# Ledger of designs, part 3: VHH binders against q8cch2

Target 1, 325 residues: q8cch2
Amino acid sequence: RFCGSLVSRTFSFHVSWRMEDPLFRLDLGWPKNSEYFTGATFCVAVDSLNGLVYVAQRGDNIPKVLVFSEDGYFLRAWNYTVDTPHGMFVSGTPFEQSVWITDVGSGPYGHTVKKYNSLGDLVQVLGTPGKKGTGLNPLQFDNPAELYVDDTGEMYIVDGDGGLNNRLVKLSQDFMILWLRGENGTGPAKFNIPHSVTLDAVGRVWVADRGNKRLQVFDKDTGEWLGAWDNCFTEEGPSAVRFTPDGKYLIVAQLNLSRLSVLLAPPSGSIGDCSVVSTIQLADQVLPHLLEVDRKTGAVYVAEIGAKQIQKYIPWHSRTPAFGA

## First folded at step 1 (VHH)

Design e04 (framework vhh_7n9e_1)
Fold by ESMFold2-Fast, scan of step 1:
Structure e04 (fold): chain B 325 residues (1-325), chain A 123 residues (1-123)
Amino acid sequence: as target 1 above (325 residues)
Amino acid sequence: DVQLVESGGGLVQAGGSLRLSCAASGFTFSTYWMYWGRQAPGKGREWVSGINSGGGRTAYASSVKGRFTISRDNAKNTLYLQMNNLKPEDTALYYCAKEGYSDYLNPEYFQHWGQGTQVTVSS
């Protein structure tokens, strides 16, 4: 039952000529209350301002959303209006943080992107609960995989993790479609299972195009396709993507390989090719699905569906990793 | 025309062994992850095991880890599940599935489920 004792970790560097030390270390003391992980843990989101970590898990007759402190203590749980969570993101003002959850599958609240307050009260629903679709007026979803909300309240949604839709949707703060890209395919701006979405520091949207074994990049304002990285993903596509707060690195998960990779971020105005800085190989049963980076600390939280846990990785010396001389 | 055909099920006593096979056709088998799932009467589908395209990476549900072994033969387009130390609670219809559109541990979203092969474990 104490599944943390079954997990193993291997770490290696790919830039050996410049760095000898690992960029991140596992926090063995997080969480303190792993007994609350009673289902498969699919996603994680961080409220850096209030020091809260939200975890969503799947299973019958269990709480769907767990709330932990950043120090690993279980605080509370809720499960109303959540059926099958997939991705989640924390956004809002310093006085009012909210949790967005994508909900998938055939349940009564499936095929939605829903906003909750910090107490778990439902505030907003996007999509039609329990009904999948391709429509744009009203906007419908078919297994929405993840979302990202920027500091202006503009929203980026990837739809999805199955079914007919393979698209990236940008919404205004008032939930109007600003632009949309994507259909099923292998060409530029086409997707097969767009699974994770994030922004970099220079106005680019990054999508984990999992089924096509690549990352794709778009201009956030226009939706213009800027390029793709496939050279790091020949065996398995990326399931998750996030930038470190300093913008130097991407953290990527490859679920079926039980692997995390740290990639070098491209400079402004260039996409180039993917470069692997370091890799964390997890045991085969761990299966990292989605991850989140604490914008304040740089800590990386990884939702591991096979191990039924969240692991926390922290930068060495609580600092942004340095590229050694 | 994707087809998956499971075989090798049957009746076995607790502590016994069975080897399941899944014959795949209609797609390039060697380029896809493959999975085994099961469904007991009156229950939902449960993921059992997965294997990558090359066969070098495997994953198992906690309930079967150490007892079941997944493998594949890409030259024969065949997926296998070796089941050892079978328990009455392993009684289920077993399915193979191709890599599809969703998280592979969610059996609701497996694309191209086969018809299944029945495994019954007596006490």
Scores: ipSAE 0.000, ipTM 0.226, lowest interface PAE 11.9, mean pLDDT 84

Design e05 (framework vhh_7n9e_1)
Fold by ESMFold2-Fast, scan of step 1:
Structure e05 (fold): chain B 325 residues (1-325), chain A 124 residues (1-124)
Amino acid sequence: as target 1 above (325 residues)
Amino acid sequence: DVQLVESGGGLVQAGGSLRLSCAASGFTFSRYTMYWGRQAPGKGREWVSGISGGGSSTAYASSVKGRFTISRDNAKNTLYLQMNNLKPEDTALYYCAADTYKLGFTPVSQYDYWGQGTQVTVSS
């Protein structure tokens, strides 16, 4: 429909054209070293404890993982241990943070979910490198899209980004399957391109069911389907979903609309319907793919495939109405 | 070689408590996700709870969440289920199972190994 690669030739900052967005503002001073974005930037992850921002990009003969400070300075890049990165998540203890990366390549590293230490050393591989599959013992993947790791080390993986699988997998800290939901379809607990996964503050798992133009919600302990939101996504499905640290809002990316939506979080006892609080309209062909929220600062980092960049959005202080005396 | 032996069942009044044990042998216990399931008379098998090999992760069926607690002692190759606030509808044969594959309230037929069970009867 258009040549997205031509758009990425020029280095430009893409901002919300409605600068009066009450919740977020673009940090025009981040990053300081944008010249290191030499490939299409697909995902971003934040180490809030050490003030680090990890970026994964695609391209031949370039470093696949870049490390920036939260202030925007390029610090280092890792060797070529990733084929085709898709999703990324930082987890670990205060003493040792790790980076998980999903790999959707057809090469020798593909169809895997891999764990790296902070220095870029590969320390764990889930899936069979270079071999797609539907098997559960051992667990196989076909284009694993994203993961989320709980503070206890339990993992939630959505598989697949256009592959054979359409499922949500929960793993223990020891990488054993605790529960699994999903198959291709439009019904409850069925997916079409499950693309992003996150947890809320009250034990619910949220999945961006991109092809079905909805978010689906599950109990994190049982895998029970709790509901879905489709009323906000009639034009385009969600590609990414994250909660703000205070739990009040969801931030959702809609890739082909070049838009971020801020949604009101549901109360603990109900899913309800989706309510849009505000939107951030990005420039044409920016293509926001996946995003991450800094759990310490509330900053939102957005991986923009078409623009070949990561942009940082910072929360505003807003006035709240007085409700209870 | 693989054996799972349940114990600790019995007759108890509604509101009471019981602690079930499962003694495992014939496999490397600490590497297996362990489960408790139950079967009431005339009904199919129902998943109750699961615990990962290292004990870091647990899951519960909605019908027992908040009342039952699963735990394990890998040094003793023993799985436990602490059952509190028992109801008449908890009356069933309780069995433990081992599986490296999947945890959920269905299908319980996915589990690798099953015990013979211990009967729990809750009087109204």
Scores: ipSAE 0.000, ipTM 0.143, lowest interface PAE 18.7, mean pLDDT 83

Design e06 (framework vhh_7n9e_1)
Fold by ESMFold2-Fast, scan of step 1:
Structure e06 (fold): chain B 325 residues (1-325), chain A 124 residues (1-124)
Amino acid sequence: as target 1 above (325 residues)
Amino acid sequence: DVQLVESGGGLVQAGGSLRLSCAASGFTFSSYEMYWGRQAPGKGREWVSGISRSGGSTAYASSVKGRFTISRDNAKNTLYLQMNNLKPEDTALYYCAKGLYSNYVETGWGYDYWGQGTQVTVSS
């Protein structure tokens, strides 16, 4: 219904505007050693079991991967076989954690998804170093943007940060293609710059379809398209997406708006509509790119390309000690 | 040094079953993906099935999915293809192939070596 060519509606603002009880606060004391951020910080990954935060940055003749404690202290750095990092994910068993890094661009290690042990030794390479492609045999990438590894070791990779593929690939723990979805486009299961990927607690894959200004949702076992959320992203598409550890919320970054949105998670049986619970407005032009959530503490780490830093947001009611807050 | 020897082919009636084996030697079998392919008379090569290093993941061509099962025994360095509900269209020379990489992931059909093959003939 319309009146005067304008929609006349009454909405509850309790989920779309929340200033009275913010869910997160900035940890002003993290990190302790910000002087190591000498390049543009593109991604962050968290080893919740060992209390480590991995940061990848770009630049010539600088360390590409930095390792911090969860309390903000610089521990070490390495740059072996990393050219142009884009996304990162920590996976593994309680006995053996590994860091996966997506690498983009024309360098000798570009167009790959690489696995490193906790010491920075390269232990696995997916893709062909330095060679972009669309091939599935062997699997090739064109600017792989991010990955997510579930508890079974199955992998979800979004391939392309500006590349030609525009696809979501699921791999087994042994790296066999289980299913693949996507091509360039605006329709269901088509992408324009699939930039971030995550899983919910009920077997759905969530993709930040940045260029199309939406999140798309898929069944993890079949790859069947389940729906999309676009109503929260009319101004700008999502660059990053993660669930809080309790499964209640999604945290989404919008890069040029310098904004993080906290969205209500959908029920297990439906996708529903996007609902904003709260918004964290960052400083102008910090450009939040990718983010990660600490599964143990619920802390949100945000990689800010423009500000050349990682910022840490902690839940207001967290009982985990905040060192240097 | 690398050797692949296929066996288990033969003549079978439509609706029947055969189990193919591939004995591998000259490389660390458990470090490579393995594949089955086939070539029918007057046709090009067709990929049939692939299996991961551990055997935990498998893939099949649409023409054989639900009828064929690929498996491996890493202790015996042997690859298998169980073929059920065979059709005349399955008549071909079947060969196994070694994947390209031990340190990099190789997915799907990519291979650098294949065996001599074993003939499967399905009578209508």
Scores: ipSAE 0.000, ipTM 0.137, lowest interface PAE 17.4, mean pLDDT 83

Design e07 (framework vhh_7n9e_1)
Fold by ESMFold2-Fast, scan of step 1:
Structure e07 (fold): chain B 325 residues (1-325), chain A 125 residues (1-125)
Amino acid sequence: as target 1 above (325 residues)
Amino acid sequence: DVQLVESGGGLVQAGGSLRLSCAASGFTFDYYAMYWGRQAPGKGREWVSGISSSGDSTAYASSVKGRFTISRDNAKNTLYLQMNNLKPEDTALYYCARSPKYSSTYLHRGTFDIWGQGTQVTVSS
């Protein structure tokens, strides 16, 4: 029926107990179409050039990948060749943006890192679909957790989310291994569940070494270990890490504490110790897993597996009057 | 056992229409881009059309653009080629082909790792 009696549902206001922080505020109006969050929302990626937000969710017989506008409108969904999504990243040129998805399933698409065009067509597969492994020729994965692709097309993959490899892999634009670091352990350049990976503005690779309750830092060109931060993570390791576009802050998720922390970025000449600028404490059931920062607007999108939603945080003082003021 | 089986060929008069089908088995069909190619008597293989894994993107050789339509049904593991306004120059053995698993998918430049035996299309003048 077109004109039926419909009771509107309240969304997430109980769940997001802290709605503002000194640097960010929750956008209560995003998304406009939350009814499409029918599964556990594991990751989010942003096409800042075209104003698109990609979301991947888990569940049987549901759309696996959802596409929203930056204003919160549902645009499309696709299911092809996605089994159990974990991490996601948008990369490409202004003329050709693509979305990469890591897949950790035991099904036919699992243990892979896959590239899709904006319409959901599969255009590249890394790893051996359905088969976990430690091999480097060809490169194999065991629960690949996340990736980051820099503006040159070089990529950084953390492998993985509970798998046996516990490594950071750098690939060229042609998918050749440039360097690799890591094995299971607690020492420098060793990992226990490397869960998230990002770059800073000065050529450093940051890895959320979740099981070891620390962030580890590497030189992007050599893979040289530069240091680690553990002083902010004594209760719970970081699940996600991203820099703000101005390079001033890191945003980190601590999943089991239902917490987002804003950390001060270190200067280019040192790593130093972790310094917390602010904290966004969510209700216990929210469970922020992975997040993404819109490099154009500074908006932060958080995938919350417990709450089965994406929340959008926007920076305070980010907008000025456009004309006539 | 990976297999592609073409059907739907036959004899048709110039200006007529024909629909070809390609039944795929032994692999995950919705994982791969698919192509139609053809080979006329005494000539090499010629790429005709390509379609992405989802079916949303298509490409055509200039000789068939506007007359042929490629489509797929991923639930049925079947690829189609609808041929309209057929010309004697379209007479050829038509075969379907699968994209390589790990290559960049170029719908305009078919790179094939497997193809079928083909179905004959003959257009009388």
Scores: ipSAE 0.000, ipTM 0.136, lowest interface PAE 20.8, mean pLDDT 84

Design e08 (framework vhh_7n9e_1)
Fold by ESMFold2-Fast, scan of step 1:
Structure e08 (fold): chain B 325 residues (1-325), chain A 125 residues (1-125)
Amino acid sequence: as target 1 above (325 residues)
Amino acid sequence: DVQLVESGGGLVQAGGSLRLSCAASGFTFSHYGMYWGRQAPGKGREWVSGISWGGGSTAYASSVKGRFTISRDNAKNTLYLQMNNLKPEDTALYYCATDQGVYTGSYELSAMDYWGQGTQVTVSS
């Protein structure tokens, strides 16, 4: 059962400017303990301060959360109050580190966004456990897909992995709604399966509007809609979006194409159109779902639901040559 | 078994300097945050400083900020505390600790099980 995970570590890449060198390379030595991937691996989160990688997987009678070191060693597992994990994010300090997990199951822990300490103890619950809903007081969820927590402790949650809400919610560090955007639809600031959420370096919120085959962009402070990119997603919508730590690129997963794309970040003050810099084509049926970027190292971890594994890509500090005069 | 062994304490005059060391074994040192605490005679343990697994983040108690510097050498499994401009009120037994993922919502020294035996620092007026 252990041998199958190595087969999916096959990829191709393309850089549009006559260079076929990848910006990233697969770390064949990560993880060391792939035998712990016993279920479909849905999400990954990184504690870059403590060198920990959290993985959540689905399945009955198996541990739902796995903890690895950044160099690939299995450290521990827990499965106490996680029903059906979908997205996860690490926030906090070395004195107060935590992992947030979105839960989309209809079981006793589902339709929630939950905060755990590094040992797997439940610290905070947002939503009504086991009950989907549209309510705002208290805030309810219907299949919450992912969250992002910025350095201020403010939270951005996309609520709609196939549920009815189809919305982006911003919360304060005390979990008060600061602004909310979205309902089901194809127009500006409307969503169909908002699946992933992240921030750029210049105060914009990026949402993978998977069912509408686009990324949408909002002002983080006001929630004002700033634009959308659809020209890169005509065959399949984005399932995941993250920026590299230098802010230069976006990394996007397209699940059913088994593809990762590296996109050029737009300059400050404009959204423009999507530009693909390089593409990592994974083996058929790998199915990259969600991904996370290590803010300290730039390493990219990809949760592959079809292959039942996490793959690690590390920056290849290679220079794309420029023509001199 | 987790072992932490502090050294480098001693007697020093006010305004002087000392460097403390903590030798760690029995766990993967480079994967965990490390901390210094101290206990003065007749008082409870007080948090002094902390450092992240890779050394990229540090924190200090207000009483020592600007005078003490925490550092680590992951190749040697060793934690350091450089103490400058020492004051008589810095007199205490100094301990190192690791959190091993223990989380309390804030730093609480009493919640950490992985303490060394301590090294005595005495600052004469």
Scores: ipSAE 0.000, ipTM 0.106, lowest interface PAE 21.1, mean pLDDT 82

Design e09 (framework vhh_7n9e_1)
Fold by ESMFold2-Fast, scan of step 1:
Structure e09 (fold): chain B 325 residues (1-325), chain A 125 residues (1-125)
Amino acid sequence: as target 1 above (325 residues)
Amino acid sequence: DVQLVESGGGLVQAGGSLRLSCAASGLTFSSYAMYWGRQAPGKGREWVSGISSSGGKTAYASSVKGRFTISRDNAKNTLYLQMNNLKPEDTALYYCAREYQLLSGDTYYKGLDVWGQGTQVTVSS
């Protein structure tokens, strides 16, 4: 560095490059038959064993449940006993997969959590169809938002999406209440619009406490409150939460920001702090609502109520093309 | 009444091929989406493949994708499943089914209905 002139001898560029490599890439070839998205798409569930993607959409006189292949081809649809779908989850054995749907409608099928077999037949109803309530014997719902079914057949249900209830309910495989947590509030184990529920690999239940702008964590066996993460959600609460199959990351949707965030999972024995690893910014008015992760492939399917579509994201590290191919 | 009659099953060696047929009667075949399902001994029914009413859209269970091809001939009221590169785990009774929709009062019922008796496929090692 030698200065012998009134003009600069070297050009200094003050460019700060911040690389946030996305861990996921949009599959532009999925779905093949987007013309079947005739209503607002609220939820998605994946049958990883049979390569099926279930989508639920809202609207009058349209098929409310759509079934696509994992390659994006439309297969079949139904709408019977579905009023206003909100969340869905696929569970079961390799030989008998079922799809569960939460229904938040005020019509004859609303305020229920319903199980359909692989043929599309209704085989179980939890709640009282068409009747909202807070009752526990029998168990009633008021706008049940989502559910998660463990490999043991035990169920975790968050109720409600703007209703009277603000609770997390654990049921046995025979639909008996094992434990229940929650009431309206901002304190520990209290909720304001519990919107999404999932399990991690080390026995913790994670709830998207959307109205309180946080994730809350509970012990799956006891229902003990273990902690909360709020520092990543100051602008908007989480609407959806899922773990990647390797358990390393959480995928979270923030609806009104049209954003997906990839968060680092906490280790066993601590909740830790919320840490954002990657962010997927969607186009304005896309409005990601709920999402699901394919347990086999790690693909992320996002139900986008504003865009009226499902988008599929593929993980880079499992499906990255080799150089020279 | 609606009737579905499956045929074309049989014994085949691993790596072989079979073509299944489903003859439909008593319905306007071209108006219904059609499906193939299967049931192995001691197991529940599992979905194999589906085809739209026009034949323009098809799909497959991941276990059979690339090996099986569903097709239909609406003029002949017949559904087909071409099975290539068969594996022992494909051994099952294969059924065809139609999609149905019923309205009773204010309640809608829709699903897969009118299963045939099935056609047995046995793949030897």
Scores: ipSAE 0.000, ipTM 0.134, lowest interface PAE 19.6, mean pLDDT 82

Design e10 (framework vhh_7n9e_1)
Fold by ESMFold2-Fast, scan of step 1:
Structure e10 (fold): chain B 325 residues (1-325), chain A 125 residues (1-125)
Amino acid sequence: as target 1 above (325 residues)
Amino acid sequence: DVQLVESGGGLVQAGGSLRLSCAASGFTFSEYAMYWGRQAPGKGREWVSGISPGGGSTAYASSVKGRFTISRDNAKNTLYLQMNNLKPEDTALYYCAKIYGSETYFPRSSHYDYWGQGTQVTVSS
C-alpha cells in the first residue's frame, strides 16, 4: 500500500482524499469550523491534557493564532504580539500549559521564540523583538524555525529557516544555553535550514536538516552527533519530524512533494538507515509544512500552507495489520 | 571579583573514585551555570561537564558520561564532580569554570571566560 492516497478532480485542489493506509486514516470530520482558516496555516501544536489544538496562520488583519478543541470546534483566537509564525509547541504542567511560538517576521515581534499562556498573553520572550542576530550573550535568533520542550522544561531550538544561523540550541528550563551545535555546511553536525526538531524516547534529538536532505541525530545530554539519515530524502528534504507516542514510528513531511512518510524508528543502540513503512501522498499544492502528534491519542495534525488548512490523521492501530487473523 | 577554588584531586589507582569541589565567591552563584574542564599533559583544555543554575539540567562529555556526576550546593556556593571508575586517560588538571556575564555554555574551551587554578588528578595503571 505504497500508493495510499488518491486525489480526485471532483475535489478542490485544497482538499486531500486518502485511500487506505495500514497505520493512519484521515479524519474527514475535523475541523468543524474550517472557515477560520483565513490565512496560510504554518504550524500546529497540541495540548493533550486539555484537549486543545493550536494553529498559527499568516496574513494581514486576520487572527494569527486559532484554538480548536480536539473534536474540531473553534474556541478562540488571538493575534497580538505575533508577526510571522513559523513553529509552535505546547509545554507545561497539568495545571499551567503554555504555547511557544517561533516568529520569523521582519516586524516588531520577529526573530523571537515567545511563550504565551492559554489565553494568549505573552509571558516570556527569547531573542530581541525585531532584531536578528548571531549573538549568544544574550541569545539572538535569525528566523528561528521550531522548538521542542521536554517534560523537564529543557528546550531544543533550531535556528534558522533561511537566516544567518544554522544551529541547534539546547536551553535549560531557566533559559541558559546548555550546549549548541551547528554552522552552515554539509558535514556532520552542520546544517542548511534546520527546520524541525524533536526528541525520541531514548534521549536522542532529531533535526530535520531540510536543505541537506537528511535527518541528523544528537545525544540530548552532550549534544554529540550520533548519525544521520539521508537515504529516504534524495528527492526532497524533510520539513517536519515527530515520533508516534509508542516510539515505533517517525512521521515526516516533505513539503514540495506534498507527501507524508511513516518511518520505522531505530533501536536504542543504533541509528542505521531510514526505512519507509508507508506514505501519504497529498494533492499537488497542499504543501505540508510542520506537524504535531497528540501524545494522548496518537492523532497527527498537519499544517498545510498551500491548502490553507490543518488535516487530522488518526491511527488505525499501533501495529501492522495481522494478515490471516 | 570572581574567585573559583578547586580541591579534592590526588593520586588514585585505575577503577578508583575521587570527588572534586569548587568553592565560588564574588558573584551570585545560584544565578550561573557552572562547568568542569580539564587539561591533560601536552593537550589543550577540554570540556568535561556542565550544570544549570538550579541543578536540574546536566551535560557530560561522552568520555565521562556514566562515570562522572556533576552536582552543586547553592546554599554553600560549591560545585562538585564525583568521578567513579577512573582511567589513566582521566589524568589531568581539573578546572572549575564560569562564563563571565552569561549563562552561555559551549563545549569548546575558547568560550570559557574564567578558570580557577585547578586541582591535579593522577590515575595510575
Scores: ipSAE 0.000, ipTM 0.152, lowest interface PAE 18.6, mean pLDDT 83

Design e11 (framework vhh_7n9e_1)
Fold by ESMFold2-Fast, scan of step 1:
Structure e11 (fold): chain B 325 residues (1-325), chain A 128 residues (1-128)
Amino acid sequence: as target 1 above (325 residues)
Amino acid sequence: DVQLVESGGGLVQAGGSLRLSCAASGFTFSNYAMYWGRQAPGKGREWVSGISYSGGSTAYASSVKGRFTISRDNAKNTLYLQMNNLKPEDTALYYCAAPGYTTSWGIYESLSREYDYWGQGTQVTVSS
């Protein structure tokens, strides 16, 4: 639990120039219907093809999944078969886009990774609903934290958010285990709370190994461990990781520091060390948890569990909010 | 030019109440989450409370939860903090702030008043 991390470190409206590079600006006008953020907002996913933004929130007697347009209008909500959402990802064919949600609840739908169509109908369940486990046939989960689905339909799941498995699992499009890495530990290819997972443009899988205060990198085809970055995370590990669509940068969140960072992506064939190119320091109570990047627009959506909102950052287009920056 | 002006502080006896106000200008107040922080003599800064830009969500430090209420009036560009059942330990300089963020030009923002000209604060002193 958080034992007195309510003391403010930094947040303000005053602008301090550290470096001049056009990266992102906050879209203060998104969403248009913030009144629907009635619970703690844990994750966000983007359907770039249809211009939809999915948000999952926790709380009793409230809609757990919200659907917004990319321009900020509330469209619909649903509650079906979701106990305690943690991570989500949009994937699919050109004919049908779907949203996957990881569920870490102790209720009847927990310890699962579930696929929903755009209307909120449940179409696939991975894991054993309501039962945590380590089993591989059938595959079981213990607090699955997040997933990433590539354009082939192959998927990468990190399991999990405080559970006992501490592993990265690659599945084929038909849900067969292709490779698996990880167990509790601090050594190479071992994890302590693998919290977020993403792919880069050159065939590498990146895992936010939050408890070990590092990012770890694997070959997507073999699962071979390629390296790790810990030099940017000495105070706290990353809770989220995503690449910008051009592959040039990583966006990471450090939840308890209420901080977002933009990191320089390494070239093919090299992992190197972490380099920070920009940092966003949010108020201590904001708590950025997981985030998503729109592949079409480059917009970054951040789920802020303490502030109970999603914030949208857009690439710089020589515009600022309607005030002095 | 952004400006935050706090008011409503003063001397009050333990168990009493005060209502703080923060008048905001120079920016679109209704688009920003707003916060109250405080600094007691000889101590570091402490976050007190936060409110979303719509007013639909609020948060409080455990030390003030149930005693303090944050609210806002977007038509008047004003943030409020209603302080009830005040204790000597609530004695501090109270200031309001907006959350920091980087702009697309790699600009960094901080609450620290050593490096920030926003909000001079209003002094609250609780006697026992």
Scores: ipSAE 0.000, ipTM 0.129, lowest interface PAE 18.7, mean pLDDT 81

